# VH-VL binders against Uncharacterized protein Os08g0218700/LOC_Os08g12160, part 9

Target 1, 194 residues: Uncharacterized protein Os08g0218700/LOC_Os08g12160, of Oryza sativa subsp. japonica (Rice) (q6yue5)
Amino acid sequence: AKEEKPVVVLPPAAAPGEAPSADAAAFVRSCCDTALQADRDGSSFCYYHLLPYAAFFEGNQVKVAEVAATILSTNLWVYVDQLRKVQGGAGKGDPNLNACVDDFSVAAGENITREALQSLGRLAAAGNGKRSKEDLENAQKWIKGVEKPYNGGIGKASGCEIGYLFTYSDDLPAQKTLGYTFDTASSLINHIKL

## First folded at step 23 (VH-VL)

Design g1 (from s4 with heavy chain N52H)
Fold by OpenDDE, last read:
Structure g1 (fold): chain C 194 residues (1-194), chain A 120 residues (1-120), chain B 112 residues (1-112)
Amino acid sequence: as target 1 above (194 residues)
Amino acid sequence: EVQLVQSGAEVKKPGASVKVSCKASGYTFTDYYIHWVRQAPGQGLEWIGWIHPNSGNTYYNEKFQGRATLTADTSTSTAYLELSSLRSEDTAVYYCARHSHIFYWYFDYWGQGTLVTVSS
Amino acid sequence: DIVMTQSPDSLAVSLGERATINCKSSKSVLYSEWNKNYLAWYQQKPGQPPKLLIYWASTRESGVPDRFSGSGSGTDFTLTISSLQAEDVAVYYCQQYYKYPTFGQGTKVEIK
């Protein structure tokens, strides 16, 4: 994977003070509540962070997932960059940190991320038409891949342990949002239906 | 329903060791850290550390380094805190707790607590 | 470590009156980009474990009465009981989770 961050473009956000239409806002709320179901906190995060893009969605649920995925991708790359900085500095020689850098770097790979976002884009473009199963599977595969380092590797005795990274909390600010950005993207992507 | 059920009260002599258990139920045991917090009589709460039951990885407050040992048995969904070289100052109620999210460590579920009394 | 300091140490309030507890952190627990404060409040009654009341500084935990509210940002936080009830007699703790967890020393709330 390239060390450079992929170009991830978010749609234009509403200007400060510009409120989306009631219908647009309601749509975002509905998507968030439906996707995150009983996770009220997650739903609130989803709503708050996606609301600025409400005008972009135009009643298309897949577009909501697309934006969420884009936000997650950006968060991940920033996070990986911060991890690498710590790896070269305060965390030099930390085997867990090394493992985390490796795992998250793979998960946030430029190519796989780009492909997933493109798939989501195509799904969104399909609207109420026929959605590609392949594109859906690709997006789901991507988010599942991102989940691996997030969950510390189910059944793994070794690998990235998130808990140890709290030692470097001051140098890893992107970690602060990673939980909810992931949960939001994951939930929305997994809620997409053909 | 998520539950954390701890072992009963312990009375120990100085220099001895104590092992407290915390049995978890109502959720996937391996998906959450188990945190330990203690509270001396009439005092505040002190964070001890955490264990990831799946990996067995642990982290300790520096104050307890070398003296506290956290373990977990996934087959029984039980976490353990062992504290060695007990001192009178270790007299406290010990709690196991579960965090709400892997990245957000406020505690929404607690064990009922285990009183450990260290006295001559 | 972030040091949490509560004030007052003890508070006596008449039934039905407002109780206010303050909590200060030695460092900011606000993540500005997210506009979230990594601060929680707990209630502890004798012989019981702490009970989560508030998280993210102002979000009420499910089942917690409306009379409990959290406010503040950065380094200064407040727990308010708008109308103290008899069952609210307890020790209250603030806790930051911006870094490894640390707790305030607690505030004992009693009925005057």
Scores: ipSAE 0.892, ipTM 0.954, lowest interface PAE 0.5, mean pLDDT 94
Fold by OpenDDE, last read:
Structure g1 (fold): chain C 194 residues (1-194), chain A 120 residues (1-120), chain B 112 residues (1-112)
Amino acid sequence: as target 1 above (194 residues)
Amino acid sequence: EVQLVQSGAEVKKPGASVKVSCKASGYTFTDYYIHWVRQAPGQGLEWIGWIHPNSGNTYYNEKFQGRATLTADTSTSTAYLELSSLRSEDTAVYYCARHSHIFYWYFDYWGQGTLVTVSS
Amino acid sequence: DIVMTQSPDSLAVSLGERATINCKSSKSVLYSEWNKNYLAWYQQKPGQPPKLLIYWASTRESGVPDRFSGSGSGTDFTLTISSLQAEDVAVYYCQQYYKYPTFGQGTKVEIK
């Protein structure tokens, strides 16, 4: 059974070649550098990926996380769709693939994703005011669900082994960005303060 | 500081087996795949396979399927490569290496290498 | 498997001069949507393991001198040493990680 893809709404992005204001760009850089300090590539990927949305953030770090999470959600939907196609074709009967489909499908679920994004939206709307602990926990729970297959293996928390999916790499192009989008979203979400 | 320290050189007869160890430190051992790569004298690099230390799951280059066995001991943060039915062509330096990320496998840290010599 | 082919097999360059190594992949290692090339370069000195120099085709690893640079996209890539130093004598390898890892055959760089 296929679950419907989440309704994802991104803010307007700058057209290619349009540069955001220096202040807006600097804010994105600061957020990325702070959140992705431990990742050699993470800050750069974060910056270039989120820069088109710089005008939307208006100095709100939670909005940066919200957009990153939205992008991840879109990536996950596409990825799960591709996994299911492989599951019905070249990977039919592959128990590892089945496990991966199951785990990523949960993370990409419409209701779960919507709830997480709404929580981030409320956190963003709070600005410098009081932020809801429950909303933060919801967002963090969601991102942990996405991470579950990363540490998977038969008999572990997840039966999904990502390394085996490389066998189907030609049919899973969305996997190429999953690391970047996840690391960005995860780091930004985990750096949200109450 | 991330380090991968391998066991010493081995000399084996054809048909024998060899087991090379790779002790990891300076990071969470279970969070990264350990890859194995070998290099025959004066030749290039050949990828053997990977192991996920947390799950114990393994994947092998088809060339080594059935002869190579990868294992890991999480209690000692040590990965092992065992190669059976050794041939003269298996003479090489064997390296363990850590990938930078689960989704993109360039190798940021390497063991110092273990020379395995197979001769009659 | 993606086959990686380097050229030349050996290169002799005078100290302070530019060294250029080429690498070709049998299949594109560019993910166009992200505009990233899944290509790395390594330096290997005698008796040592390979050392990561460049990844994503053009990103320099921390601690690597500025004289090392990577360029190219798709199937054609280049490692450039702008001013060869004595310590740069080594064999250099390209590696794709678009799929399961494969390496070029290596290019030996020597001082002329």
Scores: ipSAE 0.863, ipTM 0.938, lowest interface PAE 0.6, mean pLDDT 93
Fold by OpenDDE, look of step 23:
Structure g1 (fold): chain C 194 residues (1-194), chain A 120 residues (1-120), chain B 112 residues (1-112)
Amino acid sequence: as target 1 above (194 residues)
Amino acid sequence: EVQLVQSGAEVKKPGASVKVSCKASGYTFTDYYIHWVRQAPGQGLEWIGWIHPNSGNTYYNEKFQGRATLTADTSTSTAYLELSSLRSEDTAVYYCARHSHIFYWYFDYWGQGTLVTVSS
Amino acid sequence: DIVMTQSPDSLAVSLGERATINCKSSKSVLYSEWNKNYLAWYQQKPGQPPKLLIYWASTRESGVPDRFSGSGSGTDFTLTISSLQAEDVAVYYCQQYYKYPTFGQGTKVEIK
């Protein structure tokens, strides 16, 4: 599974030069502000990166989370690919890097990701008051899995320490947005109402 | 309210070691890296390294590799910097600082600083 | 490491006048895909730790007066105090966090 990149289908984005409606944009802003609250930078990132998909949301907050999750998954895959490249090059033999490759590979796993996205899809389709708690829990579990590498290895003798990866910053450009994509997806998912 | 409170001033002889503490409060100690930065009198800021309090993992500026030791006690939410083989050039105010996010390391909270004076 | 260089080293400005501090990075600290600059500014008063003023090159930290503004992109950045106040006397530092943190050497701002 480490050799194959999952295929994720994003909803249609706005055509180049075509701005979303004011209402659609406002909805995205509202969702981002609500989810990320006092995190202005996070909210800004959320808005900017989700705005191209504004027309897709149709006032459905879960769809916003779904797209955010999709974007996160894509970024995770890219990040893992970059990590592996570094692992084969400048970071060859680095045990921390190896651990990070393992942890993020698990988090970016095709099946795990697919299941989470499918859950979000079902949540989006069900409408308010009809959403499955199980689906929400699935999505939340996925996010927790993605967060695992960030925890610095609670009680672990070894594991991924993200701080060490800054050594390879030039070769890991996806890392620059991974935190924000994660924060966005996590926040939006955690604000889903059943 | 997030606070970082550091230990008091230290006076040491060359060759000695010093250990500075930084007690964190107002947030989950284990969720944020603690960085250490020093400032020689009348000079700029020099980054020493970071510790992840949860894992205990550390990373050091190469300049301090082998002399600086960062530790953290999660039970007391306290981070420590130990600097060995002290030299006169190590005379500085040492700061602990928290960065706001794992992937973007600007420092939103600082300790008040600890003056370490190394003199014969 | 990314080297940060500030200019000038010291600046004397009359009260109410504009103070401008420049900061150059040896490497771009712009992440082009997000169009964000990993650059922060700090104010340090005597006997105090640095205080965060600006992050992302232009975002003002909460509680920071409007007279403080950050601008620039890539390798060239500017901190501007539109109307210098007495309480603004301090040393100001730029800091990149595109990689492991490095600081400029500082700019001392004084009242003329």
Scores: ipSAE 0.783, ipTM 0.898, lowest interface PAE 0.7, mean pLDDT 92
Fold by ESMFold2, fold request of step 24:
Order: C-alpha cells, then structure tokens, then sequence
Structure g1 (fold): chain C 194 residues (1-194), chain A 120 residues (1-120), chain B 112 residues (1-112)
C-alpha cells in the first residue's frame, strides 16, 4: 500500500576487509570531492560511507546519490525510533522532544521517501542527458522536506529545537551522523546532471 | 567572510546589569546558534549558553541560569548577552562564537571579546 | 557533563623543539560507527579570542600550519607542535562536542 514504509534495499556492500578496485574507489572519491569540495570532513564522511558500495556505481554518479539517499533515509528512521524511545522514557513530557518526534517523523515520511528513491532509480536508469526534470525535482523536493526540522525548516516554521536534544545525547547515537548523511545526500542529488 | 563584532569594554558597579552585543555578518544569521563564552582574568573558558536566532530559544549553563539573558534581533543580525546582579567575580572577557554545524559544536568563528569590569 | 583535563598546566619549550599538550576526557568522545572523536583544539594568544586549530581530534582547520597536529582517541588526546615558533606562544584549550561543550582548563606554552 501507499502508506507503508519503503523497502530499504542497499546494494551488496563489499565484504569486511575487501578492497574495491582502484577505479571504483577513485570514482567514489571524485563524486564526494566534487559534491563536498569545500568541506574536507564532509567529503571524507561521503567517501567512508559510500566506498563499500563502490562496485555498484559503475561510473554512474546518480547511483552514488541513490545510495547516499538510502543511507540518509535509514539514518532518519533509526533516529525517529530513538527519539520515540526517549519520548517514552527519559524525555517523557518534554514539549520540545514531542515537537522533534513530530517534525522528524514527517521528514522520514514513507510516501515522500519512497517517491524520491523511485525518482532516483529512474534517473540512474535513464543515463546522462536523458533524465527527467520532474524526477530530479522530486528528489530535490524530498531533500527540502528532510531539511525542515534541522533549523525550524529553512524558510519554514518548526517546533523542534535541536539544541535542546543534546540533553539526550547518550540515547540518540543516530544524531551523531545526521549532519553529514544529510549533507552527502543533498550535495550529491544537487550535482545530478540532467 | 564570517564576522562577529562585539560592543566595547564596560565598567560596572556591583549589583548593576550589563548588555553585550554581537553583530554577525557574512552568513545567514538565523541558520546558526550564537554561543557565549566568558574568561575571567588568568582563567580558562567557561561556556554560558546558546541562543537560536530563528526561534528565540535559549539554553543556559546551570551556573548562569536566572542571571543571564540571551536575546537576538534578526532585523539587525545582532545577538545580546545581558548579565544582571553583577559581582566582582563576573569581571571577565565575554565572547560570542558560532558553531560550525547545528549537530557539531566546535566553534570556527569568535567575536573579538568584550571586557566587563565590575568594581566599585 | 564531560570533564576535560589538560596536562601540563604550563610548559616552556625552546624555539624549534617539540611541544606536547595532553587532554583527557572523563568519558569517551569517540563515535565508533563514524570512527570520529568529537574533540577540538584552540589556540589563544594574549589579548585575542580563541582560534580553532584542530577538530575531529586530528583535522587541521584551514590556514593552520602543518606543525600543529592532533592525535589520540576515546579519552586521551594530544596536541603536538612539531617545531615551536615564537608566534606559537599562547594558551591551548581542548574542547569536546560529544555533548554540550566543555573546555579543558588550558595549557600555557612559553619559549624557554
């Protein structure tokens, strides 16, 4: 059904300790450096987390963006689950935490996430120069939606104040990577050539 | 270029209040928290708290709760620290600082500091 | 709160020699899934605000000379100045950002 969570399927990762081919690794490095050139640690995060999937990309930057988007969606789903656990425990009755659960639940919404991943899949299949503008816009719309709780929704109001969530840092490990998983996916999607 | 420019030095008597300003430029003021840090003469750095200019929300280190007030004016891109009921122990340089990322709070930009001297 | 403790409180080092500053946190600041330590180092020269030198324990901020390096993991961290110059006379602070930020007490570096 339309309201079910998407099946999050990452391509096979390289086995632990297995090195990707030099060409595949170089491609991942190039995509990350291009998308995150001004942010050395953001580019390093991009490379570290995408390198295990290097054999899947086959020189296709959109496949890199697709995997990055899938990693972001997974990070968000885990984070929402963690926020809900804190809401039922240490954070019971905290109005800000309630707002953050609501806002991040919307950001992790099943329908818009599924639609964005499907659009990225179509962009990857279509090849450079033949890609749908509508599909790219759908992926970019998803990124804008995900961004909303990060700062009261850039250009939009939000009740969630992330700075108060630091009181729960030990219970929110998924928060540690949200900054760069978002930056990686957003930057790679915005570098897709139509 | 990102800059944080603070108001000038102040001399105050015990029991008075002081309001230090921090004018931000070179970035979107509402996208970042402004943190305040103080440093007593010959001492280390002490984090006071933060304000989120977009929401007006604040958080204070427990030591300063009830005496410190952080505000922001988004129309002038200026953050303020007001400290009331001043004591000689409040003599310090007060800094504003900006974090690098909303989730990663290391401070890549600092104001030049404002010396507040509390003496009779 | 995570308490940050630096050692030594002060040190004197001859020009061109190595200066070593240690920082210990009361809890681990390593996030193992990302393999990153949430630790920064600052330099503060007399009359100036702190200046970011190192973040993520070992990453140099843009414009920071190569003689500054950070190392360590978990709870134990080191800032090394490989060849001290006169302009490096300052107080150095470590800071964690695993949780709400806390600073070490500072280490004063002087020329011997």
Amino acid sequence: as target 1 above (194 residues)
Amino acid sequence: EVQLVQSGAEVKKPGASVKVSCKASGYTFTDYYIHWVRQAPGQGLEWIGWIHPNSGNTYYNEKFQGRATLTADTSTSTAYLELSSLRSEDTAVYYCARHSHIFYWYFDYWGQGTLVTVSS
Amino acid sequence: DIVMTQSPDSLAVSLGERATINCKSSKSVLYSEWNKNYLAWYQQKPGQPPKLLIYWASTRESGVPDRFSGSGSGTDFTLTISSLQAEDVAVYYCQQYYKYPTFGQGTKVEIK
Scores: ipSAE 0.725, ipTM 0.876, lowest interface PAE 1.0, mean pLDDT 89

Design g1 (from s4 with heavy chain N52H)
Fold by ESMFold2, fold request of step 24:
Structure g1 (fold): chain C 194 residues (1-194), chain A 120 residues (1-120), chain B 112 residues (1-112)
Amino acid sequence: as target 1 above (194 residues)
Amino acid sequence: EVQLVQSGAEVKKPGASVKVSCKASGYTFTDYYIHWVRQAPGQGLEWIGWIHPNSGNTYYNEKFQGRATLTADTSTSTAYLELSSLRSEDTAVYYCARHSHIFYWYFDYWGQGTLVTVSS
Amino acid sequence: DIVMTQSPDSLAVSLGERATINCKSSKSVLYSEWNKNYLAWYQQKPGQPPKLLIYWASTRESGVPDRFSGSGSGTDFTLTISSLQAEDVAVYYCQQYYKYPTFGQGTKVEIK
């Protein structure tokens, strides 16, 4: 009777206090450093947030991108929920906030998110040299959708301008990590080789 | 290398307007906000606002609302600050600066500054 | 707005000695989920624009000497110059970016 967020389950994470093998941790560090080498804190964010899943990756860089994308989808869903609450309260009548809710809600949508994550799953399963260009393009299309507000309304008369959202910073805690969760997922996806 | 190069010093009378330019190079001008910050003689830094060159959208610190106008020309990669109804307390060095990330606004590049002097 | 207050306003330090600058914010600039403080430090030499030294409270910008370090969390922050050099004579500013930017009033560091 009502729209519910689909169950999005991250792969098994290490239990609190359990360390991954040295090889698994080194692999995560290598993927993060390669994808985000110019941004030391972005690479550290990548490592810190992906390390709990290190045993899942098994040397497969696409699995790293898949988990990063899942983390982004969760951050984005929470962020859209927060934006909608501001839209109904302190931000009522704000046309920029309306545009931001619209743009981020499209990117957080069940269908486009499912398609992107399923495409990453197929890329991970296929192995090097056997990966579908269409699957990579689906994941990249989703990333472009999340990035749409970064352009400040390109393609719309009154598109989302992120800078105006800083007015609501106290009500948007999910915004604090969104920049780096996006950078992590985007960089890792764009480093996938077919 | 990223550079922000500003126009030269200006001397103005009270009530006049001034327009300061900031020419950007070494990066994609439309991907980053340009922020404006001023510094009165012997005083600290005061944030004026931002412009997003790609959209043309602007935001102003409340203190400057109605007196400051920020614009950008993407064809020349140049941002502008215009300040109207000048008073002697508007005497300051005006800086343009670029944020490091659209969500994290520490300023990794600054223009050299433009001294605006307002005197009778 | 988040008000940033620095102390002292001025500091004279002998060459090779330690300089310590404090910055206090009127509200916390810590995001605890990420354990990161939205705080930057700038150096401004006479006649020059500000130069980024430190961001995220403790991360040195590329090319900044190891003698500069940032510490603190929440509302209380410190910039330390462990062995003052002649070229470190400047005014130092803290700045928060948890919300729209605001700057401290500055701390002038001189050689004694």
Scores: ipSAE 0.775, ipTM 0.892, lowest interface PAE 0.8, mean pLDDT 89
Fold by ESMFold2, fold request of step 24:
Structure g1 (fold): chain C 194 residues (1-194), chain A 120 residues (1-120), chain B 112 residues (1-112)
Amino acid sequence: as target 1 above (194 residues)
Amino acid sequence: EVQLVQSGAEVKKPGASVKVSCKASGYTFTDYYIHWVRQAPGQGLEWIGWIHPNSGNTYYNEKFQGRATLTADTSTSTAYLELSSLRSEDTAVYYCARHSHIFYWYFDYWGQGTLVTVSS
Amino acid sequence: DIVMTQSPDSLAVSLGERATINCKSSKSVLYSEWNKNYLAWYQQKPGQPPKLLIYWASTRESGVPDRFSGSGSGTDFTLTISSLQAEDVAVYYCQQYYKYPTFGQGTKVEIK
């Protein structure tokens, strides 16, 4: 009796022809460069995907992390839907695919996603020096759940090995962006100052 | 200072086996796949497959399925390629390489290569 | 597999002149939603392993000289060396990572 819904909607994005203020754009650039300094294309991905929301952030790095996490949750939800379609079709009976559906479905679950995003909302509202360590740990726990398949399956199976999913690349378009949407959200969350 | 340092050249007879090592340093060994690529004399690059050191899982290009064995020892940060039942056609330089991202497999670091010569 | 075909197989260019290497994939390696091409270029100098030059079709790896540039999209890609230097004598390979990796057959660049 369970159907999962998108948990949180993104704030209003700028219209396609609408430019953010120079200060808002510079803030996004600074957050992305700080969080992803060693990864030029990761930082560019961060900037490109977060810039439409620049007016929402108002100098608050946690709001940047919150929007990045929301984008990740959307990419992840679409990805799980695609994995399930492959599981019912071309990938029927593939134990690695079954494990990957299970692992990513846990991370895409309504309850854990809602808790993570609500924790980020509380962190954004609280301000520096007033932020709950438990709220940050909730968001980081969710990130670890998304990252679980990066560890690969072990021994008796039941773990996802991402490298085997390349067999289904044509049927998994959401996989093409998942790496950088994850890196963006993870890095920004881990740079939140309490 | 990411480095992949491979074992030295090998000369083998047909029918023998060879085991090439690739010792990784300067990064978290279990976070990245190790890929193996070979290059026969006068030929281009052939992707052999990958090993995920954290899980021990492997994938082989169909050409090499059943001929190659990839392993890793996380305690020494070392990956291995073993090739059995060697033939003269297996004479090649064998490289290990690291992918840049678990989802995006361009190779930013390569070992120096190991020449394996198979002769009668 | 996605077949990668390079042209020419060999190229002789005078010092200081432009070298142009083409790479064609049997299927598109463009992800249109992101507008990114899953295409890398490598340089292999005599006696050395391959070295990453370009990824995402046009992004230079750190430390790669500005004279190297990548362009193209979809199925057709170009590596350009704007002013060939003696140290650029090498074999150049394209590689797709849209699916399991495959390499072009290589293009040898020599001084004319």
Scores: ipSAE 0.778, ipTM 0.895, lowest interface PAE 0.8, mean pLDDT 90
Fold by ESMFold2, last read:
Structure g1 (fold): chain C 194 residues (1-194), chain A 120 residues (1-120), chain B 112 residues (1-112)
Amino acid sequence: as target 1 above (194 residues)
Amino acid sequence: EVQLVQSGAEVKKPGASVKVSCKASGYTFTDYYIHWVRQAPGQGLEWIGWIHPNSGNTYYNEKFQGRATLTADTSTSTAYLELSSLRSEDTAVYYCARHSHIFYWYFDYWGQGTLVTVSS
Amino acid sequence: DIVMTQSPDSLAVSLGERATINCKSSKSVLYSEWNKNYLAWYQQKPGQPPKLLIYWASTRESGVPDRFSGSGSGTDFTLTISSLQAEDVAVYYCQQYYKYPTFGQGTKVEIK
């Protein structure tokens, strides 16, 4: 690929087949239900995919958001790599694909991603009432950058139309998980209490 | 509460055009595509295409590419399907529908349907 | 490109008995990394639009009675209606959303 993968380390997941403590599992459920309180909470993909890390959270909702954001950053990097391969092959010359590559590549940039994840790390290390509003805004700015193609460019300014990317579905497997992964990270970040 | 309300039934002659409306309420109209699906009498569901009201961009199933036109009016939260050069085979119920998520296109809300009858 | 084939085309089931509807896709609609099948089921009662019943192959939509369940994976899927009721007379459709959407041809369920 043209750009090196951002180096971000997830905390240790639970051993295969090991159940988390009831308290740790209940905490993950509570964070997911609070952040994603719509009826899609019944499908619980937030809970399913964050539960392996339950021992790491130790009752800290910001750690839950930090892990979700780390997963998003990895999925986004893989997605951009796939988009660039299509752009060099089957999608060569497609103006919409070019616009989508540009938009997602900005959000997947190594420095911007590190700044957002470092801000989340500082938020997690601080206690309630001690958290920096600027750090939260940095993380939220990154999330808005990832969302840019999702909104289709409010006011018709964007060239990226996600619906046209379905032409390349077979070459974009990371697209299958991006929607879930983004919704989880975005909602958890927006529920961080300062 | 999400609703899609379509215009009433139409009777047309071969060669004419028809324009079906779909008025959306209960959500941010510009955040979701409007999809169109038709159903000929006694037959199954056939996907026509989508419009993104925010951008005005459209996509058409190849079967409909030269015959269908999708438009949207964001000031009235209304999407439109126009079908030209009508034939008897175009007799069908036409539905508008909304996808659940920009990446996951199962349809959680449907209009009530508009019967278009093409007869001499 | 994904063709969805349902069986049977029609089905007569006694009131209170189980109805089983099959759907087969020409290509897998499973994304194995997340174990998600991009498959939905719809009910269309006479004179009504389709109504979403099941998504992700097995997740029941809010407000849908417990007697409706979905199962299967990859290319083979089943909609099961336990204890058929009179109000369940309808045509049922499967639909994939792994790529641009395509629908099965439908299965008509009647009371025998």
Scores: ipSAE 0.776, ipTM 0.895, lowest interface PAE 0.8, mean pLDDT 88
Fold by OpenDDE, last read:
Parts: sequence; structure tokens; C-alpha cells
Structure g1 (fold): chain C 194 residues (1-194), chain A 120 residues (1-120), chain B 112 residues (1-112)
Amino acid sequence: as target 1 above (194 residues)
Amino acid sequence: EVQLVQSGAEVKKPGASVKVSCKASGYTFTDYYIHWVRQAPGQGLEWIGWIHPNSGNTYYNEKFQGRATLTADTSTSTAYLELSSLRSEDTAVYYCARHSHIFYWYFDYWGQGTLVTVSS
Amino acid sequence: DIVMTQSPDSLAVSLGERATINCKSSKSVLYSEWNKNYLAWYQQKPGQPPKLLIYWASTRESGVPDRFSGSGSGTDFTLTISSLQAEDVAVYYCQQYYKYPTFGQGTKVEIK
């Protein structure tokens, strides 16, 4: 069965020129620095890309992870669309590329994404209360699935490893963006504690 | 601590093959790409190719296509470079290097190098 | 392939003085969306493998002295040693990783 693109909704972002409160901005900085302690560049990316949503977080670290995951989901399908274009063009007939598209389609699929985001939503709603271990595990499982195409994919066959796609394109912005968004979401989700 | 330890120096005749090993330790071997780079005496660095140890998938510099073979043994955390049809121009120090991140191709750890000398 | 060209090929600098090495890429290695330059610098001493000094054009690797700094963007980059030390005698290489890895030809730094 062909996987479908999930419908994901981001919270309202700040309008151009509208700055978040100092406290809201500081909270985002703290979350990013804490989650990406050893990666200054990653922390900066985290801060820059999540800052527009600062007003939504209200001191809830899980909400930061939730938004990061939503952004990752969006970028995953941007990448899948790029792969499909290659698959229909210069890479037509490449079995490794076909496997790559399939693997990422599964990882970014509607059902698995919806379940992960709902789990994060429930974790966020719990606030400082009791958080569900099952929900945390669901979110973590989803993140682990996203990186699988780069590590051999299903059956250890995939054309997703970095380098293969350079055969068909000199510039892969969707892949580069995916790297940053994955690191951000992964770090924030894995920093969630029960 | 992360370490890449390579096999010892090799002396080969033209037309022969050589196989260099690179044993990794201090990290999860299957999570990082291994690249190979060589350096002729007094010359710069030349990229040969990469292998992903988990999948065994490889990619080669076109210059070495068909002559270089990269393999990995996950049970021993060892990567291998085999170069066939050796020529005098293949005389060089061969390095294995770890890809620092799955998305970024700079090299944070290197083997100590293996000198391969091709002489008649 | 992206061709990397360093200048000069060799450089002699007095102890305590500034050493400057330039590196040019045939194509931009800047990812504009995040303003990240896919450029690294390495130091190689005789009989040793290259050692990572700088990545993302300007980020210093852990353990690298403060006297080493990287700058530049797009196609033009610079490695600076603010005060050359005896242990800094080596060959330095730039490397782009925007696409498949390619290296500059190297710059030999010696003490005058």
C-alpha cells in the first residue's frame, strides 16, 4: 500500500517583524541549549527555527519537541517529493532509489506520523503531571524510524545514503534541511523525561 | 575513545592486489560511514570512496571505479580497502577516516595510515 | 566535482607572527537557507594523518588552540594562525563537503 502524506498543522507563527517576549525567547534558547549541549551549531539552528513559535510553548518543553517534530514531518515529505522527481527523471529504474523512496515514504507515512504527533500532544497536555511511558516510546520509535533510510533501510538495501543522490543532482537542499530538522527534533524528543 | 587502527605497510609488484584493514573501536561501528583517502609521497589528499558498514553499500570516486573494493566486517568492526591491478602511481599512504555525522562529510577521526609501495 | 585551490603553496612565518592561508572553491559551498559553509580545515604533521581543526568554515574542533581561526563564505575562505608556534609547522588542507569530498592541494607552513 502506498503511504499517504500526513496533514500536519503548525501553531501560529509570529508575523514578520513581530518579536516574541524576552521570556519566551529565553525559554526556546534554554530548551535548545539543553537538548543540543555539545552541538552549538545545532542549538543555533534549533533556536532560529523554533523562535517564531515561542509564544505557543508557554514554558512547556514537550510543546517545543512537538513543533520540532511537526516541522520534521513537513520536511520529510518535501524530501520525498524531491526523491520522487528524481525517481521519475534521471534516476528512473534505479532499484536503490526506488527502495529509498519506499523507505522514506514509510517513515513519513500518515498513520505513523499521526500517532507520533498525537503521543507528543498527550505528553505536552500532561504538563508537569504524570506522562505516559507508552506515548514517549511512540515518539522515540518514530524518530528512530526516520534515520533508518540512511543506515541501510529495510533489508539493508537503500539508495538514501548520502552520495547516491549526488549522482542525479548537484544540490540537495531538501536533504540538507532534513539533516538539521532531524537533529533538532531527535534531540528534543530524546530529552523528554517521564 | 574512538580509534581507527590500520594494518601494516605493504610492498607489492605491479599488477598485484593489496588489501588494507582498518579496525574501529570506541564507538558503534555500524552507525558511521568509513571513508578512504590516499596520499602519494609529497602530494595532497585524494578521496577514494565510502562504505556504510551497516548496509555494506559503497560509493567510489570514478577514478577508482572497478579497481577499488570497499568492504566491512561488522563482527570485528573492521573496514577493508582492496586495490587491484596495482601500478607504480598507486604508491601512497592510504587512510581510513570516520564520517563525523550522517549528514556532514568532514572527518573527525583518522587511521594512522598504511604505506603501500608498488615497485618492480 | 568542486575544485579546491589553496594559496600560497608554502609559507614561512616567524615565531609569534600571523600566518594566513587562503582557500577557494570552484563553486559555492554555502547552504544559503541556514548560512552554513560546508568547509573544513585540517593540519597534517609529518608521518601523521590529517587532524581536523575547523568545520563549518569557522567552528573550532574541540582541543584546537584559540590561535587557529577560520573565516570566509561562499567560495573564499581563510585559515589564520594568529601567533605561529613551533608545533604549528605542518601542511594545512581545506576540504569541502558540500558534495563529494575534495581537498585543496595543501599549504606548507614553516618557521622563518
Scores: ipSAE 0.670, ipTM 0.884, lowest interface PAE 1.2, mean pLDDT 92

